VH-VL binders against Calcium homeostasis endoplasmic reticulum protein (CHERP). Designs and how they scored, part 27

Target 1, 141 residues: Calcium homeostasis endoplasmic reticulum protein (CHERP), of Homo sapiens (Human) (q8iwx8r149to289)
Amino acid sequence: ETQLDMNEFDNLLQPIIDTCTKDAISAGKNWMFSNAKSPPHCELMAGHLRNRITADGAHFELRLHLIYLINDVLHHCQRKQARELLAALQKVVVPIYCTSFLAVEEDKQQKIARLLQLWEKNGYFDDSIIQQLQSPALGLG
Short names: E, the ipSAE of ESMFold2; O, the ipSAE of OpenDDE; V2, 0.75 times the mean of E and O plus 0.25 times the DockQ between their complexes.

## First folded at step 14 (VH-VL; framework fv_ozuriftamab)

Design z73 (from z66 with light chain A50S; at its last look DockQ between E and O 0.94; V2 from the best seeds 0.87)
Fold by OpenDDE, look of step 14:
Structure z73 (fold): chain C 141 residues (1-141), chain A 121 residues (1-121), chain B 106 residues (1-106)
Amino acid sequence: as target 1 above (141 residues)
Amino acid sequence: EVQLVQSGAEVKKPGESLRISCKGSGYTFTSYYIHWVRQAPGQGLEWMGGINPSGGSTGYNQKFKGRVTISADKSISTAYLQWSSLKASDTAMYYCARDFWEGYEEYFDYWGQGTLVTVSS
Amino acid sequence: AIQLTQSPSSLSASVGDRVTITCSATEQVNYLYWYLQKPGQSPQLLIYDSSNRATGVPDRFSGSGSGTDFTLKISRVEAEDVGVYYCQQWDDYPLTFGQGTKVEIK
């Protein structure tokens, strides 16, 4: 199995973080799907996003922009029936969302909360995950 | 304020070439995709394609791919839709629309006034 | 391509009436929009992401639905609401619109 190049991943994430353009998000998404060749690779990518987003000192914009990537990937997973990558993201979405939500003030929390509503509507996650996302303080407990 | 201003109505014959324009103002032109949507007389809306003015990357509805070209000149904040050889079936109102994108939100927030193209012998 | 079918294709209502328009998709749609094209005008965004009113859109307009079935409601239709309403999806390319629903006032 080919080794996943996480530096390459980071190189794609940086433009997403810095500029948050539609094209940057698309490039990141495409890379993820191109490298979703096995469950371990999916887990590595998802875990890496989790680590970057939940890292101490991470700025709101970094978290938000990478969550935008995750959102786009989730949508694409659903459409393309990419079960393994979806499953990997489902395992990390709670700490990603909850950490990001709790780290900011109410006005920014609302923006993140709107995303949760979208996720609920789109059916990306089961009820157990949704319940955890709806209670961020408990989700990290 | 954000505006998309399109070029005037066109009357053409089959086989002729044509380029219509859509000029954006009131915003950073290169920050938003521009799409073209056509509406045949008495018909609904049909997406033709779009362009990222920053870099010029384009996407087309397969139905129109090869028949039309979407381009942009960012120096004058203008997007274009062009035909090398018009057909009678190209008779329609053509709209440009701005693609608002912000993370998980995306929609056509502003539209041009439309350009009527009439192709007849 | 994702096909969107609206119902009805046309309707006539009196001012103050409740109007309901539906949009059915051939597959799941996560990003569904509603536009109004008033006579002689360009389309204008009414609803984005199924249920969010665009800026400046009166609260008499509401969108709902998920999956394959979506609804636009006008609680109290006004004369200025005359035109053709279109649903549109942004889940996949090519982007597609419903065939339109013409709303007239009696």
Scores: ipSAE 0.903, ipTM 0.953, lowest interface PAE 0.6, mean pLDDT 96
Fold by ESMFold2, look of step 14:
Structure z73 (fold): chain C 141 residues (1-141), chain A 121 residues (1-121), chain B 106 residues (1-106)
Amino acid sequence: as target 1 above (141 residues)
Amino acid sequence: EVQLVQSGAEVKKPGESLRISCKGSGYTFTSYYIHWVRQAPGQGLEWMGGINPSGGSTGYNQKFKGRVTISADKSISTAYLQWSSLKASDTAMYYCARDFWEGYEEYFDYWGQGTLVTVSS
Amino acid sequence: AIQLTQSPSSLSASVGDRVTITCSATEQVNYLYWYLQKPGQSPQLLIYDSSNRATGVPDRFSGSGSGTDFTLKISRVEAEDVGVYYCQQWDDYPLTFGQGTKVEIK
């Protein structure tokens, strides 16, 4: 059985949602790396982020700011060779990205689409995942 | 209009102390990190460190840690770079730069005009 | 620290020439920048994140590359393009710059 303090996680996520500063992102990322003790721990964290971002009541700023956290974590997973946390995020990124992209108008879609270009350039995901992200409505299917 | 205005040129002798300044205006000073970058005469750019003026937390290039102190006084929107004992090798142009950050974009968007520090006998 | 090496170290170009500057990193870099420092001035941002032009930067400037190898191109150089060009990385601290490429107009 895998245990994580999700109240503690949410307490760190709230400043990211509300004000989204570089320091708030760093605090959330540091918590995730400190608690990435096993594949199930990584999957619980990634699943929690997916659930928060894809919830019917999630407003765009919540989705965007938590995606910024994911972006920072992906970068540091690559630098630290944190295979298990990276793999857990790879398993949830399609619903996260596609739900967020489809929920908004063109100006906000531009921000999200630029982020996909960055993720592709940085090599965080294989071609199968990238194809799904590039076709958001089909990616959720 | 965002502006970073640095203190004037300095001529010093080895062993003397010095504090130079970078005053920010036209924006919320505590919302952006300030970094210091040096350029020795005829040489390239070298990052020295930076500060979050909101809480005063600093990060240093290890090469300069213990040789300089980076600080800020948020009540007057000013960042500082300080030496306790200058060396001739500290002769350089010193720039401050504002760290713009928005999610996945980050860059130095505004630079001070530079402060020339000359250390010689 | 991530080391960045630029090539060439200097060059002389005529107005209208195509100029290519390279930047090689000692390890993978995701966040690569290009600056121009005109004579007597502070550095100014040209390119962020490998290929994005900063505000007001003309179309003749383009950046490309990923991994460890990056390129800045000036499709047709103009007289005002004189100065020293620097690449810079923001992947890991300490932040580091390339040694610079001096561009002169003959």
Scores: ipSAE 0.786, ipTM 0.903, lowest interface PAE 1.0, mean pLDDT 93
ESMFold2 (binder alone), look of step 14: mean pLDDT 93; pTM 0.942

Design z74 (from z66 with heavy chain S57T; at its last look DockQ between E and O 0.93; V2 from the best seeds 0.87)
Fold by OpenDDE, look of step 16:
Structure z74 (fold): chain C 141 residues (1-141), chain A 121 residues (1-121), chain B 106 residues (1-106)
Amino acid sequence: as target 1 above (141 residues)
Amino acid sequence: EVQLVQSGAEVKKPGESLRISCKGSGYTFTSYYIHWVRQAPGQGLEWMGGINPSGGTTGYNQKFKGRVTISADKSISTAYLQWSSLKASDTAMYYCARDFWEGYEEYFDYWGQGTLVTVSS
Amino acid sequence: AIQLTQSPSSLSASVGDRVTITCSATEQVNYLYWYLQKPGQSPQLLIYDASNRATGVPDRFSGSGSGTDFTLKISRVEAEDVGVYYCQQWDDYPLTFGQGTKVEIK
């Protein structure tokens, strides 16, 4: 099995973090899908995003922009029936969302909360996950 | 104020070439995709394709791929739609539209006034 | 391509009437939009993401729905609301529109 090049991943994430362009997001998404060849690879990518987003001292923009990537990936997972990648993201979405939500003030929380509404509407996650996302303070408990 | 101003109406014959334009103003032109949407007489809206003016990356509706070319000149904040050889069926109103995108939000927020293209022998 | 079918294709209402337009998709749509094209004008955004009013859109307009079925409602139609309404999806390329619903005032 081919090993994931996590440096390559980070090189794609950096433009997303810095510029947050549609093309940067698309490039990151495409890379993730091209490397979603096994459950371990999916878990590795998802875990990496979690680690980057939930890292102490991470700026709001970094978190938000990477969550934008996750949102795009979730959408495509649903459309392409990429079950393994979706499953991997489901395992990390709670700490990602809750950490990001709780780390900022109300005006920025609203920006993140709108994502939850979208995720719920689109049916990306199980009800149990949605419930955890709806209570961020408890979600990290 | 954000504006998309398109070139004037065109009257052409089949087989002729044509390029129409869409000039953006009031915003950073390279920060937004520009799309083209056509509307045949009395018909609905049809997406033709789009371009990222920053890098020139284009996407096309397969229906129009190979028949039209979408391009942009960022130095003058202008997007183009061009035909090498027009057909009568190309008769339509052509709109350019700005693609607003921010993460989970994306939509056509501003439209040009339209360019009427009439192709007849 | 995702196909969007609107109903009705046309309707005539009196000022103050409630108007309902539906949009049905051939598959699940997460990103559904509504546009209004007034006579002789370019399309203008009314609703994004199925239920969010665009800036400047009166609150008499409302969008709802999910999955494959979406609805645009005008609680009290006004003369200025005359035109053709289009739903549009951005879930997949090519981007597609409904065939349109023409709204006239009696």
Scores: ipSAE 0.904, ipTM 0.954, lowest interface PAE 0.6, mean pLDDT 96
Fold by ESMFold2, look of step 14:
Structure z74 (fold): chain C 141 residues (1-141), chain A 121 residues (1-121), chain B 106 residues (1-106)
Amino acid sequence: as target 1 above (141 residues)
Amino acid sequence: EVQLVQSGAEVKKPGESLRISCKGSGYTFTSYYIHWVRQAPGQGLEWMGGINPSGGTTGYNQKFKGRVTISADKSISTAYLQWSSLKASDTAMYYCARDFWEGYEEYFDYWGQGTLVTVSS
Amino acid sequence: AIQLTQSPSSLSASVGDRVTITCSATEQVNYLYWYLQKPGQSPQLLIYDASNRATGVPDRFSGSGSGTDFTLKISRVEAEDVGVYYCQQWDDYPLTFGQGTKVEIK
């Protein structure tokens, strides 16, 4: 059975949620790569992030800061050719992005939309996923 | 108003030690990495390394590792670049730069005025 | 280390000319930057993430590109645009700059 220390993961996520420093992001990213041993491990990590971010009542800082972690992980997946972790994140990115986009004011939506432009330029997702991200209400519906 | 103010120009001989400084003001010094970038006469820019002043964590370009030390004194909002033994090839302009980071955006947003270091015998 | 090569190494332009500078990377770069170093000054950020103008940068400056090939354009050069332009990557350490493109106004 696939096992991950989710208490250890959450202990690294909390500083990201609370203060979101570059070092906190790096620590969370490094943990994810160290524990990305198999496709099921990658899917557990990605699912955990989806569950935390899309939870009813999750506050904006939590959602945004964990999306920043995902952004850093996507970049390093591409650089390291970590196909399994990338694939796991691709499976959860639509609910993560669309829920977070729809939950905020227009000013903050612009910031999240600018991140999507970066993801499109960097080629992290196929056209089908990008189309869903570009239409958040339809992407969730 | 964010400023990075560097120490004045230096004229040294090979083998001498030197520490130059970069003082940050107008912002929370410990919230931003400070990087050092060199520019030899008539040449381009070269990244040397950086420091997180809050914990003192450093990273170095391998080319300069062991030849320079990057440090910070957060009580006076100052970062340092120092050599224990200068070489003539260390003759260059040295800049400090602030590492702005916010989620998915990162860039050098403010630069010091530069410190010219001349090493000649 | 990711190497960045700019072209041309230098150029002379007249006020009003369109200037194009390229930056080629030895591998894919997701985070590319452009700086201007005016004579006697420190470098200043022009473009981040390939195409985003930094605060206060005039509209005549634009950046484009992805992957390994990037372009900086000045649509109508002004006298104050003189200096050396550098591209820079933040994908991997060590951070690296292009060798620079010297722009002179004739």
Scores: ipSAE 0.810, ipTM 0.911, lowest interface PAE 0.8, mean pLDDT 93
ESMFold2 (binder alone), look of step 14: mean pLDDT 93; pTM 0.947
OpenDDE, look of step 14: ipSAE 0.902; ipTM 0.953
ESMFold2, look of step 16: ipSAE 0.782; ipTM 0.899
ESMFold2 (binder alone), look of step 16: mean pLDDT 93; pTM 0.948

## First folded at step 15 (VH-VL; framework fv_ozuriftamab)

Design z75 (from z70 with heavy chain S57T; at its last look DockQ between E and O 0.92; V2 from the best seeds 0.87)
Fold by OpenDDE, look of step 15:
Structure z75 (fold): chain C 141 residues (1-141), chain A 121 residues (1-121), chain B 106 residues (1-106)
Amino acid sequence: as target 1 above (141 residues)
Amino acid sequence: EVQLVQSGAEVKKPGESLRISCKGSGYTFTSYYIHWVRQAPGQGLEWMGGINPSGGTTRYNQKFKGRVTISADKSISTAYLQWSSLKASDTAMYYCARDFWEGYEEYFDYWGQGTLVTVSS
Amino acid sequence: AIQLTQSPSSLSASVGDRVTITCSATEQVNYLYWYLQKPGQSPQLLIYDASNRATGVPDRFSGSGSGTDFTLKISRVEAEDVGVYYCQQWDDYPLTFGQGTKVEIK
């Protein structure tokens, strides 16, 4: 099995982080799906996003913009029935969400919380995951 | 104030070429996609395609792909919809619309006033 | 393409009446919008993401629904609410609209 080039991934993530454009998000999403060839690769990508988002000192904008990517990927996973990638993201969404949520003040928390509402409505995750996301303080515990 | 101002009504014959325009103002033109939506007389709305004025990335409804060209001139904050050869069935009101996008939020927040295109022999 | 079917295609109501319009999708839709096109005007956004009122939209308008079934409600219709209402999806390209619901006032 070929190893994923995480540098290539990072090169796509950087524009997302810096500019947060629709095209940048799309490019990142497309890369992820083109490389979602095995469960290990899916987990590697998901884990990489987790590491970037939950890293100490990560700015809110970095976290938010990458979560936007995740949101777009989740939507696409649902539409394309990409179960492996979805499963990989499900494994990392709790620390991603909770860390991002708890790291900011209430006004920014609302921005993140709206994503949770969207995720609940769209049915991206099972109930156990949603419950964890609804209690960010406990989610990291 | 955000505005999309479209070119005036057009009366054409089948086979003729046409380009209509949509000029954006009151915002950073290159930061938002512009889409075209048509409405045949007495009919509903139909999405034709959209363009990112910043890089020129375009997306078409396959129904219209090959028959129309969507372009933009960011230097004058203007988007275009053009036909090389009009058909009578192209008779419609054409709207441009701004694509608001911010992460998980996206919608058409502003619309042009419309350009009526009449194609008849 | 995702097809959206609205019901009814037209309705006539009295001022103050409650109006309900539905939109049914051929597949799950996560990003559903409602627009109003008043007579002789361009469409205008009413609801985004199924249930959020756009800026300036009166609270008598409300959107609900998920999955394949969505609803737009006008709690007390006013004369200015006359026009054609459209649902629209942004889940997949091509973007598609419902066929429209014409609302008239008696």
Scores: ipSAE 0.896, ipTM 0.952, lowest interface PAE 0.6, mean pLDDT 96
Fold by ESMFold2, look of step 15:
Structure z75 (fold): chain C 141 residues (1-141), chain A 121 residues (1-121), chain B 106 residues (1-106)
Amino acid sequence: as target 1 above (141 residues)
Amino acid sequence: EVQLVQSGAEVKKPGESLRISCKGSGYTFTSYYIHWVRQAPGQGLEWMGGINPSGGTTRYNQKFKGRVTISADKSISTAYLQWSSLKASDTAMYYCARDFWEGYEEYFDYWGQGTLVTVSS
Amino acid sequence: AIQLTQSPSSLSASVGDRVTITCSATEQVNYLYWYLQKPGQSPQLLIYDASNRATGVPDRFSGSGSGTDFTLKISRVEAEDVGVYYCQQWDDYPLTFGQGTKVEIK
């Protein structure tokens, strides 16, 4: 009975991937909160983002821009106390971050690493997850 | 050389209408939200609202909703703050500010010089 | 709305003094900013995201804190640092500022 309109989700993700404006991010975030009806719904959305970001051949802008969406969602989960969506994202953040970090050269790695510093300060993840993110090769196993 | 240049000081009476302006230059105007911030005499800063000039999407501080209109004319790179009927309590300095956003960083990076609006009998 | 309270409301410092200003929020804030408004001027950004100096801001300015408690420090105040300092949050709308801290140089 867990049903999400993934075509609608992808239609909102594409402008984020392509141009990544503040309004596009907001639209994707709002859709995710509107559809966060149960833990399985949250896990479907988080898993879909993981699959798109970690896909072999995904280009850097896709990965980075969807990570920006995740960042905005994490912030609003904390503010709204949306514990189920937060938990679903916590389950997928290690492969998302570590795959994206390891796929690029040092200059692009720095952009991703600055985001990790923000995530640490804001307290989105426990120490175990943070340690894995700080050591990307170990985080993937 | 990014600049936000605001219209000049205004002296008005209660009940009059007014539109003040904020012209952006040195950048792509439609790529950045513009916000309005008021400062009553001797007081602190208060956010009033903002606009995306690209599509005209607005957001208001509920305190000012219905009291002011925020708009933009992207053809001349200008944002506006407008009252249909001024009150004496609208006496303040009004600033526009550019909303820089890049992924996970957002801040007011450039401010206009301010427009002093005085509303008195 | 998220309320921000600064302390102190005003202070007087000598050139070379260390100045500390605090900002306390009514709930957790992830995106905290500091501005300086010099006499007769528009506000200018000093610190974004609690601790990052804006372009061109001298390193004598530093920000710290997380959660509900934030601090702006000036390690060695200079005459040009006179004005009103504001904290500001961008966690939720309406955006709000602290009430300001007036810094005078004596």
Scores: ipSAE 0.810, ipTM 0.919, lowest interface PAE 0.9, mean pLDDT 94
ESMFold2 (binder alone), look of step 15: mean pLDDT 93; pTM 0.944

Design z76 (from z70 with light chain D49E; at its last look DockQ between E and O 0.89; V2 from the best seeds 0.83)
Fold by OpenDDE, look of step 15:
Structure z76 (fold): chain C 141 residues (1-141), chain A 121 residues (1-121), chain B 106 residues (1-106)
Amino acid sequence: as target 1 above (141 residues)
Amino acid sequence: EVQLVQSGAEVKKPGESLRISCKGSGYTFTSYYIHWVRQAPGQGLEWMGGINPSGGSTRYNQKFKGRVTISADKSISTAYLQWSSLKASDTAMYYCARDFWEGYEEYFDYWGQGTLVTVSS
Amino acid sequence: AIQLTQSPSSLSASVGDRVTITCSATEQVNYLYWYLQKPGQSPQLLIYEASNRATGVPDRFSGSGSGTDFTLKISRVEAEDVGVYYCQQWDDYPLTFGQGTKVEIK
């Protein structure tokens, strides 16, 4: 099995982080799906996003913009029935969400909380995951 | 104030070429996609395609792909919809619409006033 | 393409009446919008993402639904609410609209 080029991934993530354009998000999403060839690759990508988002010192915009990517990927996973990638993201969404949520003040928390509402409404995750996301303080515990 | 101002009504014959325009103002033109939506007389709305004025990337409804071209001139904050050869069935009101997008929200928030295109022999 | 079917295609109501319009999708839709096109005007956004009122939209308008079934409600219709209502999806390209629901006032 070929190893994913995480540098290539990072090169796509950077525009998302810096500009947060629709095209940048789309490019990142397309890359992820083109490289979602196996469960290990899916987990590697998901884990990479987790590491980037939850890294100490990561600024809010980085976290938010990458979560926007995740949101777009989740939507696409549901539509295309990409179960492996969805499963991989499910494994990392709690620390991603909770870390991002708890790292900022209430005004910014609302932006992140909106994503939770969408995820609940759209049924991206099972109830156990949603429950963890609803209690960010406990989610990291 | 955000505005999309479209070019005036057009009366054409089948086979003729046409380009209509949509000029944005009151916002950063390159920051928002512009889409075209048509409405045949007495009919509903139909999405034709959209363009990112920043890079020129376009997305078409397959129904219209090859028959129409969507373009933009960011220097004058204007988007275009053009036909190389009009058909009678192209008779419709054409709207441009701004694509609001902020990560998890996306919708058409502003619309042009419409351009009526009449194609008849 | 995702098809959206509205019901009814037209209705006539009295001022103050409750109006209900439905939109049914051929597959799950996460991003559903409602627009109103008043006579002789361009469409205008009413509801985004199924249930959020756009800026300036009166609270008598409400959207609900998920999955494949969505509803737009006008709690007390007013004369200014006359026009054609359209649902629209942004889940997949091509973007698609419902066929429209014409609302008239008696």
Scores: ipSAE 0.805, ipTM 0.926, lowest interface PAE 0.7, mean pLDDT 96
Fold by ESMFold2, look of step 15:
Structure z76 (fold): chain C 141 residues (1-141), chain A 121 residues (1-121), chain B 106 residues (1-106)
Amino acid sequence: as target 1 above (141 residues)
Amino acid sequence: EVQLVQSGAEVKKPGESLRISCKGSGYTFTSYYIHWVRQAPGQGLEWMGGINPSGGSTRYNQKFKGRVTISADKSISTAYLQWSSLKASDTAMYYCARDFWEGYEEYFDYWGQGTLVTVSS
Amino acid sequence: AIQLTQSPSSLSASVGDRVTITCSATEQVNYLYWYLQKPGQSPQLLIYEASNRATGVPDRFSGSGSGTDFTLKISRVEAEDVGVYYCQQWDDYPLTFGQGTKVEIK
């Protein structure tokens, strides 16, 4: 039986959304690693982030700050060899990135595109996912 | 204008205590971590640890944990590095550095001028 | 701890020369930095995250690399570029620096 305290997760996400400090990011990341008990747990966390970020009416700061959390989690997944959490994030990253990229004007798009360059350099995703991220309108289908 | 100004050079004997300081100005002091980096004579740079002045939480390089104390007084925008009992091997230049962080970018953007600590009999 | 090894340990260059410095890590590094410490000065940031020039750094400085192998290049060295160059990683604590590369101008 796969259940997580999503109220607790949201309580940690809110400071990231509101002020986005290093400490807030670290707290959210630490919670995710502590609760990454099985592949279904990882998929629930990743799906929750996808739902929050891709929701109609989500403001850009919410999307950007939660993408910063995802960036930190991807890095630590690679370092800790947390395969299941990494795989769960890989399944949702295309809608997350592409929705956020397409929702904003050119200046903010550049900031998001620079993050994609970092993700490509760090090797978090295979070429198929990278191609979809590089073509956001096609990536959403 | 952002500046980190450190206290002056110190000459001490083994066993003595010492606290050196790093005063930040031109920015909101509690918004940035401060780190300490040492450089022994003729040697390279070595990270010692850092502090979040907002809540006072610290992180240490294990090599120096228990040897030094990192602290801050946010009311005067100052970080400190402190020894309770100096050794000759503590002879070095000590730098403070400000930790800029924004999402996926992080780096030391400003450095203090350094404090030379000499410990000799 | 992630160890960084620079090459060469020192070099001597003439003004206008191309200088290449390498940094090798004991494991994958995603966040690599380059600093210059000029004689008698504090370190100053040149490159962050492998390839991005810090504000005010001349474009003759460039960084490249990923994984475990990174390179700093000076396309045409100037007299003011004298000092010790350090790479540094921020992937994991403790933060670590390379041992340094001393660059002299002859």
Scores: ipSAE 0.815, ipTM 0.919, lowest interface PAE 0.9, mean pLDDT 93
ESMFold2 (binder alone), look of step 15: mean pLDDT 94; pTM 0.950

